# VH-VL binders against q9umr5: the designs that were tried, part 408

Target 1, 268 residues: q9umr5
Amino acid sequence: SYKPVIVVHGLFDSSYSFRHLLEYINETHPGTVVTVLDLFDGRESLRPLWEQVQGFREAVVPIMAKAPQGVHLICYSQGGLVCRALLSVMDDHNVDSFISLSSPQMGQYGDTDYLKWLFPTSMRSNLYRICYSPWGQEFSICNYWHDPHHDDLYLNASSFLALINGERDHPNATVWRKNFLRVGHLVLIGGPDDGVITPWQSSFFGFYDANETVLEMEEQLVYLRDSFGLKTLLARGAIVRCPMAGISHTAWHSNRTLYETCIEPWLS
Short names: E, the ipSAE of ESMFold2; O, the ipSAE of OpenDDE; V2, 0.75 times the mean of E and O plus 0.25 times the DockQ between their complexes.

## First folded at step 21 (VH-VL)

Design kh116 (framework fv_nofazinlimab)
Fold by ESMFold2-Fast, scan of step 21:
Structure kh116 (fold): chain C 268 residues (1-268), chain A 122 residues (1-122), chain B 112 residues (1-112)
Amino acid sequence: as target 1 above (268 residues)
Amino acid sequence: QVQLVQSGAEVKKPGSSVKVSCKASGGTFSSYAISWVRQAPGQGLEYLGYIIPIFGAANYNEKFKGRVTITADKSTSTAYMELSSLRSEDTAVYYCARVDFDEYGSYGMDVWGQGTMVTVSS
Amino acid sequence: DVVMTQSPLSLPVTLGQPASISCRSSQSLVWHDGNTYLNWFQQRPGQSPRRLIYKVSDRDSGVPDRFSGSGSGTDFTLKISRVEAEDVGVYYCMQGTHWPRTFGQGTKLEIK
């Protein structure tokens, strides 16, 4: 009688990527109902994050309604940001564990070999011109592009991340914070060998300052102001940090040791 | 100076597809977006969609989603707009236009192609 | 979709007189960055559209200073201080703030 698990994929991804994760869950928690949401697959993952949130919301509502004891979310990469927004916009979510697999929770600032298929090399310093416009904000990657050298533009132009992080004021901020705080556990997973998420500490709410020095979660204004509840969750003992070295970005959902260490304990 | 040059006029049968090209010269092709707009004879302007070549990804007006495909080839600095399942109502001049991400924050269609007439008839 | 409504749709003007075109949007065009992405285009007969104004009031390079844009929120105006023969054509307002981008119906400027 384990709580159902809902899985949300990442950029250029699909439900197929989670076959190993499903095997692990079945082995350790037999009988668990696992739903991998097959929405916004492949290139459709580039659609605006608020559009994705709406679509995923419609899919999760009936699953949550049928599970009065609660559900768990496992959200990979970009999918972790979708889940952040779901927890804030849903007045009635019953999520126990929100497991964030290497998601850029404070944003992305960096070129990687993985992103070369999407970006020409070395566009990092100029991408802000595209991303911080109405056109750029109609693509998911720009919704969480966080240029630390143009933080003023990020704060004003981000249509998604700056809002869900409470970095820019929003009429719904108080309600979003109340809703997010209903989560039982926030399980943050990531590591230095990811190779895609830059800085990798973004998965733990750390991020670059203007000198590209990484400041940890507890030094972020988002945390200090308790904008959406991180400080409150940490005080409750509800934040779990599970960093692991040696895991590349596409391996978080298919590494048995990672599963046993960071995911399995939170799937009651 | 950026210039956009489009392919020539097309006459198509109902139910077929048309693919219009838009070749950019001058500037860096990857530094801007290409929008597609159409205009039926004697009518106003209608927005179809746009592509950001650097992302290799396009957004489509819901009215045309499923029928329109916008692509870009960075090696030839050319954007393409393909419209399928053509109807007589698709008869129009199709324009490509640049969206420049400049320092002035203009974010609009400042350079336009000459237009391509697409006629859909039996 | 954001509806852009222009008035008048037909504007006969005597040469050398001022002309004014109104554009109203069905919702605010102020983006959360504080900017208003309202553009004005001119289309001369048989030609491609040409952008005259961006961000409500900023004039594109090469556009004569007799063209000016003004407005805020949902109400915008394009003014031509002294209409010249070359101004004949259709004028469109266009919003870039919301998806999908939408145009007004167009205002046909004619010499009477």
Scores: ipSAE 0.836, ipTM 0.925, lowest interface PAE 0.7, mean pLDDT 92

Design kh117 (framework fv_nofazinlimab; at its last look DockQ between E and O 0.78; V2 from the best seeds 0.85)
Fold by OpenDDE, look of step 22:
Structure kh117 (fold): chain C 268 residues (1-268), chain A 122 residues (1-122), chain B 112 residues (1-112)
Amino acid sequence: as target 1 above (268 residues)
Amino acid sequence: QVQLVQSGAEVKKPGSSVKVSCKASGGTFSSYAISWVRQAPGQGLEYLGYIIPIFGAANYNEKFKGRVTITADKSTSTAYMELSSLRSEDTAVYYCARVDFDEYGSYGMDVWGQGTMVTVSS
Amino acid sequence: DVVMTQSPLSLPVTLGQPASISCRSSQSLVWRDANTYLNWFQQRPGQSPRRLIYKVSDRDSGVPDRFSGSGSGTDFTLKISRVEAEDVGVYYCMQGTHWPRTFGQGTKLEIK
């Protein structure tokens, strides 16, 4: 039998968005128990990410307990950060494949059309004023806002991303790294035509430097310092990078070719 | 300079709802948070919640157990505070106040509305 | 919730004399960015509250220099060097670091 699949949605999302993914899984892996978690849907996805992590933890623990052979996680967009944090705080998770589906793993710094409807009168260059405040950090979107021009503010103010990345020292860094390293495989999915994740390389732990030049995962301090285990995972062949062009952000979970190429191989 | 103008006094029955408005003028509504604070007669200040209009998201004091709803209309630069299941203890002056996300990082309520008296009586 | 405790609650002062109000928080108000978001508000009779001080010691525009804020961590003080008749009212401290935001009980300043 196939291992259970747990799906975590993204910002302003719900389980309905994953109907095609469920169909694909059912066709290729019949009998798979797929659970799309209907927590923090819609506007509730703006709640602080740590609050979401706690909620999702409560939901996945029973599922994991009933699956001693392990489970797979498919985590979309903002959900990918939730899942990474989840795996960091859980010392007894049994996740075989963690599939990060177009997630801003190294944060977000963009004002694409998707963000413009949310921030119609705001420029990305000024969002740090809101996000790196006690007020802003009470919302999920600010929890992974990563302004490359205000790195000091990011490192100090970020309540979530800087911590799970191990970029800011905290007493749980060693334990979180140990926990995260329990994952069998980390599957990173994203692409240049996403249109939302900015830069799109963030889905592969790439990100801007101070000059907005995109650096690869291997050039990032979090990798070089192995602050949460990326270097270790890569060394043991546990990281899979699956870039794909021609896919918009809202289509990652509904593209058959993407599923067959990047997701299906890791559901066995 | 920024001004906040609130709606007029309300008299409500217990169990009903009240919705107070707060219109901002003279500034960029999207660069603010709007806080709501109330003050019962002869009492201190109590924080109800706030909204960041640009996010369209609000945060609430759990003390009110979901009775408070804060919304904003960016097109009219107006914030709203609705309090449901009104009780006599909800009788108070309700204030809106601006939190400006400026370069100074003050994050305090530097501009206040004139207040709206809400009376709950049978 | 963070409890803000002011003292005294009643403050009778002679005109021209100094006044001091204490505010203590139940936990540190230092935020991750190393700032401390402690505010002082003045509420004159029949008026809306007015912010006097933000971030412990910064004065708002138009606030007389006879008002000063100080403190760190959990202990804060508002001082008025020379009390004037227009200073009559209730003063509140407020923390903006933790959720939910909370106020002190208020200190009523009166002229003797």
Scores: ipSAE 0.910, ipTM 0.952, lowest interface PAE 0.5, mean pLDDT 95
Fold by ESMFold2-Fast, scan of step 21:
Formats: sequence, structure tokens, C-alpha cells
Structure kh117 (fold): chain C 268 residues (1-268), chain A 122 residues (1-122), chain B 112 residues (1-112)
Amino acid sequence: as target 1 above (268 residues)
Amino acid sequence: QVQLVQSGAEVKKPGSSVKVSCKASGGTFSSYAISWVRQAPGQGLEYLGYIIPIFGAANYNEKFKGRVTITADKSTSTAYMELSSLRSEDTAVYYCARVDFDEYGSYGMDVWGQGTMVTVSS
Amino acid sequence: DVVMTQSPLSLPVTLGQPASISCRSSQSLVWRDANTYLNWFQQRPGQSPRRLIYKVSDRDSGVPDRFSGSGSGTDFTLKISRVEAEDVGVYYCMQGTHWPRTFGQGTKLEIK
């Protein structure tokens, strides 16, 4: 039978948004046990990502223990960063496919219509003042705010993303890399019409340089140094890149063509 | 210069709730955080929590979690602290204070409200 | 939670003489950005607290230079070189590095 699927939602989100995804999975892989985790819903999604990682870890342990053949993770938006850290901190995870749905894997920098109710139009260039402080780092959005014009502040102040990406050294880095490399497949999904994730190539480990020119994954120091195993996974044939145009941020979990093209093949 | 003005003194019965306001004038309200601190008569300072108005989200000291709610209204530049299930030991002066995110990394509470006395008695 | 311990808790001082207050933290207050977020506050009778010092040793605007802060890691000191009558009040250290933010017990400075 099919391996269980665990779904981790994103910022200001809940299990409710995945109704269509569950219907698609049931149609193509009937009998699949799908668990959408109802933790850190709504405004609670703003809690520090390390706190979220701990809570989600406690929830996934019994699910993984009951599925010795393995599990799949589908992690949406901010949830993809939670799942990145889960795979690193769990020395006994049995994840086969980690499916990252439009997640800012190298961070977020940019004005978006989705976040305008949070951010006044002119805040993009000034958000680093809030985010790279002890107070800012107590909120999830600041844990992956990556201002390319203040990269030194990002490297020094980021309590989460810079550490899980190996952009800043950590005592556990070697163990985290070993654990992450246990994953069967890393399936990266995203696209230019997302409208929220900026740059959209962040979903594929690309990111801005100081001139806001996007450098792709293979040009990143994270990849070149193989800090947490991206180069090893790519050499192993374990990284799948599935970009798709025409999909807005809130539609990744409800587009049938995307599901059939990018998700369905990885749900064994 | 930023000034914080708090609402007036409150006398409450045990089991009720109190909501204290903190109105900011000057500066850009969304560019800083508002912390809430209390001081029981003759006692020291105790941190309750803070809000970053731009995120619309607050963090609470676990001692008060479930009883304290901190909110902000950007249109009126006002932060609020609501404390429920009041007990006599909640009798204190409640202060709001600004955390400015400046280039100097001060991040301390440099501007304080005048304080609001909340008395919980029968 | 980080425990902040002040000593002494009561400090009677003769006018014009120096005063010194110690503050110790149960954990290092150095944040990952290499800054130390230790603050000192003064509370005069009947008034709101006023910040004197931030980041261990940086003096706030309008604070007289007779106030100075020093220290590192877990051990910090506030010094007043010549106590004036207006300095009467309670002094608090506070750490901003760790959640939740915590204060020392306070040191009451009184004129003899």
C-alpha cells in the first residue's frame, strides 16, 4: 500500500486549505493515510520556527514509528522550512519524498500583495532593522527574512535559516547534514507567478546577490560547500525540480495539473 | 519625540478582566515594538509580553499565557493589554514601553508610559 | 528563564560619594550578533522607569556622565561617580537577549 503522507501548512494557514490536495491524493492513491497537522495555525504560525519544529517533531514521531516502510512530507510555503529543520534534527526519520510547495528555501526579500496588510509598501528595505534583533527573531517571518543588502546582519542575526542552510556554522551541522541526507527525494516546486515568495527562485535554492540579480542553486556557497547535502543529493539523483508558471501562492495545493505533474509521481 | 500615554486607573473585582491602553504620538507606530511590564506595590518589575504592530502578533511570558492578550490598532497608534481572570495578586502599576529598532542596536525600552494602576479587590 | 541577581538590594550612600551596583545573569547575555543586551533603569519615587544605559555601557541621551556601565558575559556593574540628591530611587538591570526579558530585583539607593 501507499506510504502515509504528512502535510505541514504555511504562514497564517491551517489544515482547511488542503481539502483539494487531499481529494487529489485520494483519487490517484486511494487508501493513503494523510495527516494534515493542526499545529501553529493562523497567527500561531508567527511563533519562532525552532518552536514550531519542536511541536511538529512531537507530532510526526508516532506517525513515522507506525510506518516502517517510510512516509512522505508535503510542506507548503513557510512549512517547507519547518520540514527542512525536521529532517536535520531527527536522527531516525524515515522520510522518502520531501515535497516542498513554494517554500522560501534561501529566504524571503521583497514586496508582495499577500503581505501588504502586514507590511506598508515602503517597509521591504527597512524590515532588516526589526528582523535582525532579538525581538524580531522571536517571530517566524524574521527567521527567514534574507535582506541581500544586509547579508552580514542576516548571517549574524538569523537564528534559523542561516543555520539550517549551513551559511553560519553550528555545533550540530555535521549531524544535521547526515540526518538530512537520509531523505529519499527532495522535490522542489515553485514558479514565477507565485506573487508572494520573492524571489520565486528561493523555492529552488536560488537567491539575490547584492544587486538583486538571482543566482541559481549551483552558484550558491551553500551548494558549492555542500553544507547540508544539496550537492550530494543532486549527484545521487535525489533532487527533483518542478517549476510551473501560472500558479499563485495560494493555489499550489489546489491545482490539479500541478498535482499530477509535480506531486503525484512522488507518492509511492 | 515619541510619547506614550496610558489610560486611567482601574478598580476591578476578582474574576473580571481589565484592558489598558497605550497611545503613541510621534514617530512611526509600526516601526517599533511595545512592551508591557508590571510592578506590584513595593515590588520589582515583571515583563508580561510585547507586540510588534507591523506583524500584528505578540509574545507572552508563559507565567501570563492564557490570561494576557496584547493587541495593537495601527489606525489609532494604540496598543492594548488585556488581563483576564483577575486575582488580588494582579494589583500593580502596568507600564507600556517602546522598543525602537534603531541602527545602534539599543532595542531597550527607552520611552515609557506614565503607568496605569490596576487594583483588584472585592 | 534567565535569572538576574542584583547586589546590594539596599544602598545607603553619602551625597557626593561613589556608588556601585552589581548585576549577575544565570546565562551569558551575548546574543548571536556578538552584542550584549544588558540595560540599566532608574526609577525615581512615583515615576516611570527611565533607561540610563543600554548594551552594557552605552549611555542614553540626557543621562549624566557620572553614570557608567561595564561588564561582560554574566557580570555587570553600574557606577555613579558622585551621587546627587536626584539619584535617589530604585535601579534595575534588565536583559533583552533571552526570552522572556527579565529584571533584577532592584537596588534601592538612599541618601544617608
Scores: ipSAE 0.831, ipTM 0.921, lowest interface PAE 0.8, mean pLDDT 91
Fold by ESMFold2, look of step 22:
Structure kh117 (fold): chain C 268 residues (1-268), chain A 122 residues (1-122), chain B 112 residues (1-112)
Amino acid sequence: as target 1 above (268 residues)
Amino acid sequence: QVQLVQSGAEVKKPGSSVKVSCKASGGTFSSYAISWVRQAPGQGLEYLGYIIPIFGAANYNEKFKGRVTITADKSTSTAYMELSSLRSEDTAVYYCARVDFDEYGSYGMDVWGQGTMVTVSS
Amino acid sequence: DVVMTQSPLSLPVTLGQPASISCRSSQSLVWRDANTYLNWFQQRPGQSPRRLIYKVSDRDSGVPDRFSGSGSGTDFTLKISRVEAEDVGVYYCMQGTHWPRTFGQGTKLEIK
């Protein structure tokens, strides 16, 4: 039998968005128990990410307890950050495949009109003023906002991303790394035509330097220092990179070819 | 110069709702937050919640048991606070105030509206 | 919720004399960036509150230099070096570090 699959949605999203993904899984892996978590839907997805992590943890505990041979996570967009934090904070998780579906794993410095009132094109250079304040850190977007031109503010103010990346010293870093490394496979999915994740290479742990030049995962300090286990996972052969062009941000979970190429092989 | 102008005084019966408006002028509405604070007659200040208009998202003080709703309309530079299931204890002056996100890290309520008196009486 | 406690609650002062208002918080107001988001407000009779000081000690534009703020952690003070007639009103401390934001009870300053 197939391991249960748990799906975690993204910003301004809901469980309905995954109806096609559910169909694909049912067709290729009949009998798979798939749970699309219906927490923090719509505007509730703007609540602090640690609050979301706590809520999703409460939901996944019973599912994992009933599946001693393991589960798979499919985590979309902002949901991929929630899932990575889950893997760090849960000392008892039994996740085999963590499938990160176009998630801003190294942060977001977006200037797109994906949501017309959320990230207007003219504001990305100034959002750090809101985000790196006590007021801004009370919203999820600011928890992973990563302004490459204000790295000192990011490192000091981030309540979430700088911590789960091991970029700011904290007492749980060693335990979180150990927990994260219990994952069987880390499957990274994304592509250049996403249109929302900025830079799109954030989905593969790439990100801008101070000149907005993209450095790939292996050039990142967090990889080189192995801050939360990326270097260890890569050396173990546990990181799968599955880039695909031609897919917009809202289409990752409704593209059959993407599913068959990048997702299906990891749902054993 | 940024100014906040609130809607006029209201008299309400217990159990009803009130919606107070706060129109901003002179600044960039999307670049700051709008807080709501109330003051019962002869009493101190109490924080209700705030909205960051660029996110369209608000935080609420749980003390009001889900009775407060804060919204913003970026096209008119106006924030709104609605308080439902009114009680006599809700009689107060309701203020809106700007939270500026400047380079100095001020993050306080530097500009206040004139206040809106809401009286709840049977 | 962070409790903000002011003392005294009533402060009669002779014109030209100094005044001092204490504010204590139930938790540290130091945020993760090492800044302390403690504000002081003045509310003159019949008016909206006006911010005097932010980040413990930084005066807002147009606030006279006779107003000063100090303190750290959980213990803060507003001082007026020479009280003038226009200083009559209620003074509030407020913390901006923690949700929900909270105010002290207020200190009513009056001229004797």
Scores: ipSAE 0.830, ipTM 0.920, lowest interface PAE 0.8, mean pLDDT 91
ESMFold2 (binder alone), look of step 22: mean pLDDT 88; pTM 0.916

Design kh118 (framework fv_nofazinlimab; at its last look DockQ between E and O 0.82; V2 from the best seeds 0.86)
Fold by ESMFold2-Fast, scan of step 21:
Structure kh118 (fold): chain C 268 residues (1-268), chain A 122 residues (1-122), chain B 112 residues (1-112)
Amino acid sequence: as target 1 above (268 residues)
Amino acid sequence: QVQLVQSGAEVKKPGSSVKVSCKASGGTFSSYAISWVRQAPGQGLEYLGYIIPIFGAANYNEKFKGRVTITADKSTSTAYMELSSLRSEDTAVYYCARVDFDEYGSYGMDVWGQGTMVTVSS
Amino acid sequence: DVVMTQSPLSLPVTLGQPASISCRSSQSLVWRDSNTYLNWFQQRPGQSPRRLIYKVSDRDSGVPDRFSGSGSGTDFTLKISRVEAEDVGVYYCMQGTHWPRTFGQGTKLEIK
């Protein structure tokens, strides 16, 4: 039989968004037990990411315990960052495939039409003032805001992303790296037409330099220093990159071609 | 110059709810946070929570979680604090205050409303 | 929650003399950015609080230089070099570093 699948949603999202994904999995891998976690829905997705990690951890422990042969994670958008932290803080996770659906793994820097009600386009250059403060860091969005023009502030102020990426020291960093490296496959999915994740290459651990030129994963200090295991995973053959054009941010979990190309092969 | 103007005094019965408004003028409403603080007669200051209007989201002191709701209407530059299940112990002056995210990293509550007296009596 | 303890709670002072208020926190107020988000507020009778000092020692615009803040970690002091009649009121320290934000009990400064 197939390993169970745990789904973690994104910002302002809920379990309902994954109905098509569930249908696709049922068609190609009948009998798969899929659990879409119904925690931190809607505006609760703005809660600090470490609070979300704790809540999701409590929900995944019994699921993993019942699946001695392992589980798969499908983590969408902001949910991909929650899953990054879960894999690091859990000493005993048994995750085979971690499938990251258009998640800002190196952070977010940009306003989009899909997020402009949240922060206007003109606020992109000024969001660092809010985000890199004690108040801002009490909201999930600021936990992964990564202004390339204020990288020093990001490194010092980020309560979440800089820590899980190993960009700032933490007493648990060595254990977090060891735990993360237990993952079987890291499947990265994203694309240029997403329209929300900025830069879209953040889904593949690429990010802007100070001139807003995108540097890919292999040029990042986090990769070169192997801070949480990316270089080790890549050397192991455990990182899969699956970019696809023509898919908007809210369509990653409902596009059949994407599912068949990027997700289906990793749901053993 | 930013100014915060609050709604007028309220007298409420135990078990009811009160909703206090805080209207901002001057500056850009979405560029700062609004905190809510209360002060019982002759007592000190107590932090209730705050909202960042640009995110449309608030954080509440756990002491008041489940009874306090803080919202903001960007079209009218107005923040609201609603406190439900009122008790006599909720009798206090309720203040709104701005948290400015300025270049100096000052943060904190630099501009305050005039306060709204809420009296809870049977 | 971070407990903020002020002393004295009552401070009678003669006009023109200095006044000093202590504020101690139950844990360090240094945030991960190496800044300390300790504020001092003045509340005159019948008025809203007014911030005097932020980040331990920086004065807000319009605050007289007779007010000064100092301290580090968990121990902070507000000093008034020469008390004037307009300084009567209650003074509060407040930490912005930790959630939830908390205030000291207040120090009532009175002219004797």
Scores: ipSAE 0.837, ipTM 0.924, lowest interface PAE 0.8, mean pLDDT 91
Fold by ESMFold2, look of step 22:
Structure kh118 (fold): chain C 268 residues (1-268), chain A 122 residues (1-122), chain B 112 residues (1-112)
Amino acid sequence: as target 1 above (268 residues)
Amino acid sequence: QVQLVQSGAEVKKPGSSVKVSCKASGGTFSSYAISWVRQAPGQGLEYLGYIIPIFGAANYNEKFKGRVTITADKSTSTAYMELSSLRSEDTAVYYCARVDFDEYGSYGMDVWGQGTMVTVSS
Amino acid sequence: DVVMTQSPLSLPVTLGQPASISCRSSQSLVWRDSNTYLNWFQQRPGQSPRRLIYKVSDRDSGVPDRFSGSGSGTDFTLKISRVEAEDVGVYYCMQGTHWPRTFGQGTKLEIK
């Protein structure tokens, strides 16, 4: 029998977006209990990420309790940040595979043609003024905005990303690292043609330096200091990197080849 | 140089709705937020909520329990506040105010509209 | 919600004399960036509020230097060094650190 699968959606999204993924799981792993959480849909996905984490935590607790042998998480886009925070704050989680579908794990710093109405030309250089304020941090987008040219503001103002990355000292850092390390596998999925996640390597814990050169995961301070457990996970062989070209941001959960290559092997 | 001009006074019956407009001129509308604040006769200021037009997203004071809706139209540089299920206690002057995200980190309502009197009576 | 308490609520002052208004918050107003988002507003009779001071002590452009703000944490003060006739009105403190934003109840300044 297969472990239950919990699906967490992204920004401006809803549980319906995952119908194709559900079809693929049912066809390849019949009998798998799949729950697509229907919280913070559409515009509610702009609520502060810690509020979303609390709501999703309440929803996953009974599912995990009914599955003592473990569950899998499939978490898309912004949802991957919610899930990573869940793994940090839950000292009793039993997640085997955490499958991160094109999530901005090291943050977002991008104008996107895909969402141009949200991030117009030159907005990325100025959005830090909004996001690194008490007002901006009350919206999810700003909770993971990561301006590489204002790293001091990011470190001081971030209510979410800098904390779950262990980039800012906080009293829970040691406990959160311990909880996160209880995951069996971290499956990182993303690709260069995503068009929204910027840099796309954020899905693999890569990010810009001050010159907008992408440093990969192993070059990041959070990795080198093992701030939340990435170095430990990699040394255990628990990190799976599954990049795939040719997939746009809205297509990760509706591409069969991606599912078969990057997702299915981890849904034991 | 930013100015906020609000729609005119309204008289409403209990149970109805009111929609107040706030048109901004000057500055870049997408680069700041619009707050809504009210003041009942002889009373202090009460914060209703705000919108950040670039996100198309608003925050609401829970005290209004889903009766308030705040929107913005970037193409006309206009914010709107709609209050539904009006009660006599909603009689107040309603203000819009800009929250600027400048380099000084001021973040506080530096430009105010002229106010819109909303009277709720039988 | 953060409660903002002003004192006094009514402040009669002789023209040309100083005035001082206290504002106390129920929680620290220091935000995670170490800034304190405490504002002061003036509302003259029949007018919209006008911001005087932001971040505790920073005067807005065009605000006379007879207005000054001070304080830290939970305790704040607005001072007017020499009250002028145009200063008549109600003064409000407001915190911008916590959601929802909240105002003090107001201090009515009048010339005796």
Scores: ipSAE 0.830, ipTM 0.917, lowest interface PAE 0.8, mean pLDDT 91
Fold by OpenDDE, look of step 23:
Structure kh118 (fold): chain C 268 residues (1-268), chain A 122 residues (1-122), chain B 112 residues (1-112)
Amino acid sequence: as target 1 above (268 residues)
Amino acid sequence: QVQLVQSGAEVKKPGSSVKVSCKASGGTFSSYAISWVRQAPGQGLEYLGYIIPIFGAANYNEKFKGRVTITADKSTSTAYMELSSLRSEDTAVYYCARVDFDEYGSYGMDVWGQGTMVTVSS
Amino acid sequence: DVVMTQSPLSLPVTLGQPASISCRSSQSLVWRDSNTYLNWFQQRPGQSPRRLIYKVSDRDSGVPDRFSGSGSGTDFTLKISRVEAEDVGVYYCMQGTHWPRTFGQGTKLEIK
């Protein structure tokens, strides 16, 4: 039988967004038990990510317990960060495949139409003033805002991303790394036409330097220092990168070609 | 320079709702958070919650168990605080206050409204 | 919730004499960015609160230099070097580090 699949949605999403994905899984892997977690939907997705991590943890623990052979995680957009944190804090997870579906794994620093909708009167360059405060950090979107021009502020103020990345020292860094490394495969999915994740390479742990030049995963300090296990995972062949062009952000979970190419191979 | 002007006094029955407005002028509404604080007669200050208008998101003190709703209209630079299921204990002066996200990172309530008296009585 | 405890709650002072108010938090107010978000507010009779001090020791513009804030971690102090008649009112400390934001009980300063 196929291993259960747990789906975690993104910002402002709900379970309804994954109706096509469920259809694809049912068609190609009949009998698969798929659970789309209906937590922190809509505007509740703006709650602090650590709060979300705790909520989702409570939901996935029973599922994992009933699946001794392991489970697969499909985590979309903001959900990808939630899942990565879940895998970091859980010392007993049994995740075979962690599929990060267009997630800002190295953070967000975009000025796209998506951000303009959310911040119609704000500029990307000034958002750090809000996000790197106690007030801003009480919202999920600021928990992974990564301003390359204010690195010190990011490193010191980030309540979530800097910690799960091991970019700021903390007492749980070693344990979190150990826990995260329990994952069988890390499947990274994203693409240049996403239009929301900025830079789109963030889905592959790439990100801007101080000059807004995009550096790849292997050039990042978190990789070079193996702060949360990326270098180790890569070395043992556990990282899969699946870039795809021509897919907008809201279509990653509803594209059949993408599913067949990047998701289905890892559902067993 | 920035001023916060609140709506007038309210008299409400128990079980009803009240909605207080707070209009900002003289600044950039999108660069603020608006906090709501109340003060019962002769008592101290109590924090209800706040909104970051640019996010369209609010955070609430759980003590009020969902009775408080804070909203903002960016087009009018106005924040609102609605309190439902009113009780006599909700009788208080309600204040809005600005949290400025400036380069200094003060993040304190440096500008206050004049206050709105809400009286709950049968 | 973080409990803010002020002392004294009542502070009678002679004009021209110094005053000191203590504020203690139940946990550290140092935030992740290494700043400490402790504020002091003054509320004169019949008026809205007014921020005097932010980040423990920074004075707002227009606040007389006779007001000063100090402290670290969990212990903070507001001092008035020479109390004036206009200083009559209630003073509150407030922490802005943790959610929910919380105030001290207030200290009522009055002239003897």
Scores: ipSAE 0.912, ipTM 0.954, lowest interface PAE 0.5, mean pLDDT 95
ESMFold2 (binder alone), look of step 22: mean pLDDT 88; pTM 0.909
OpenDDE, look of step 22: ipSAE 0.911; ipTM 0.952
ESMFold2, look of step 23: ipSAE 0.825; ipTM 0.916
ESMFold2 (binder alone), look of step 23: mean pLDDT 89; pTM 0.916

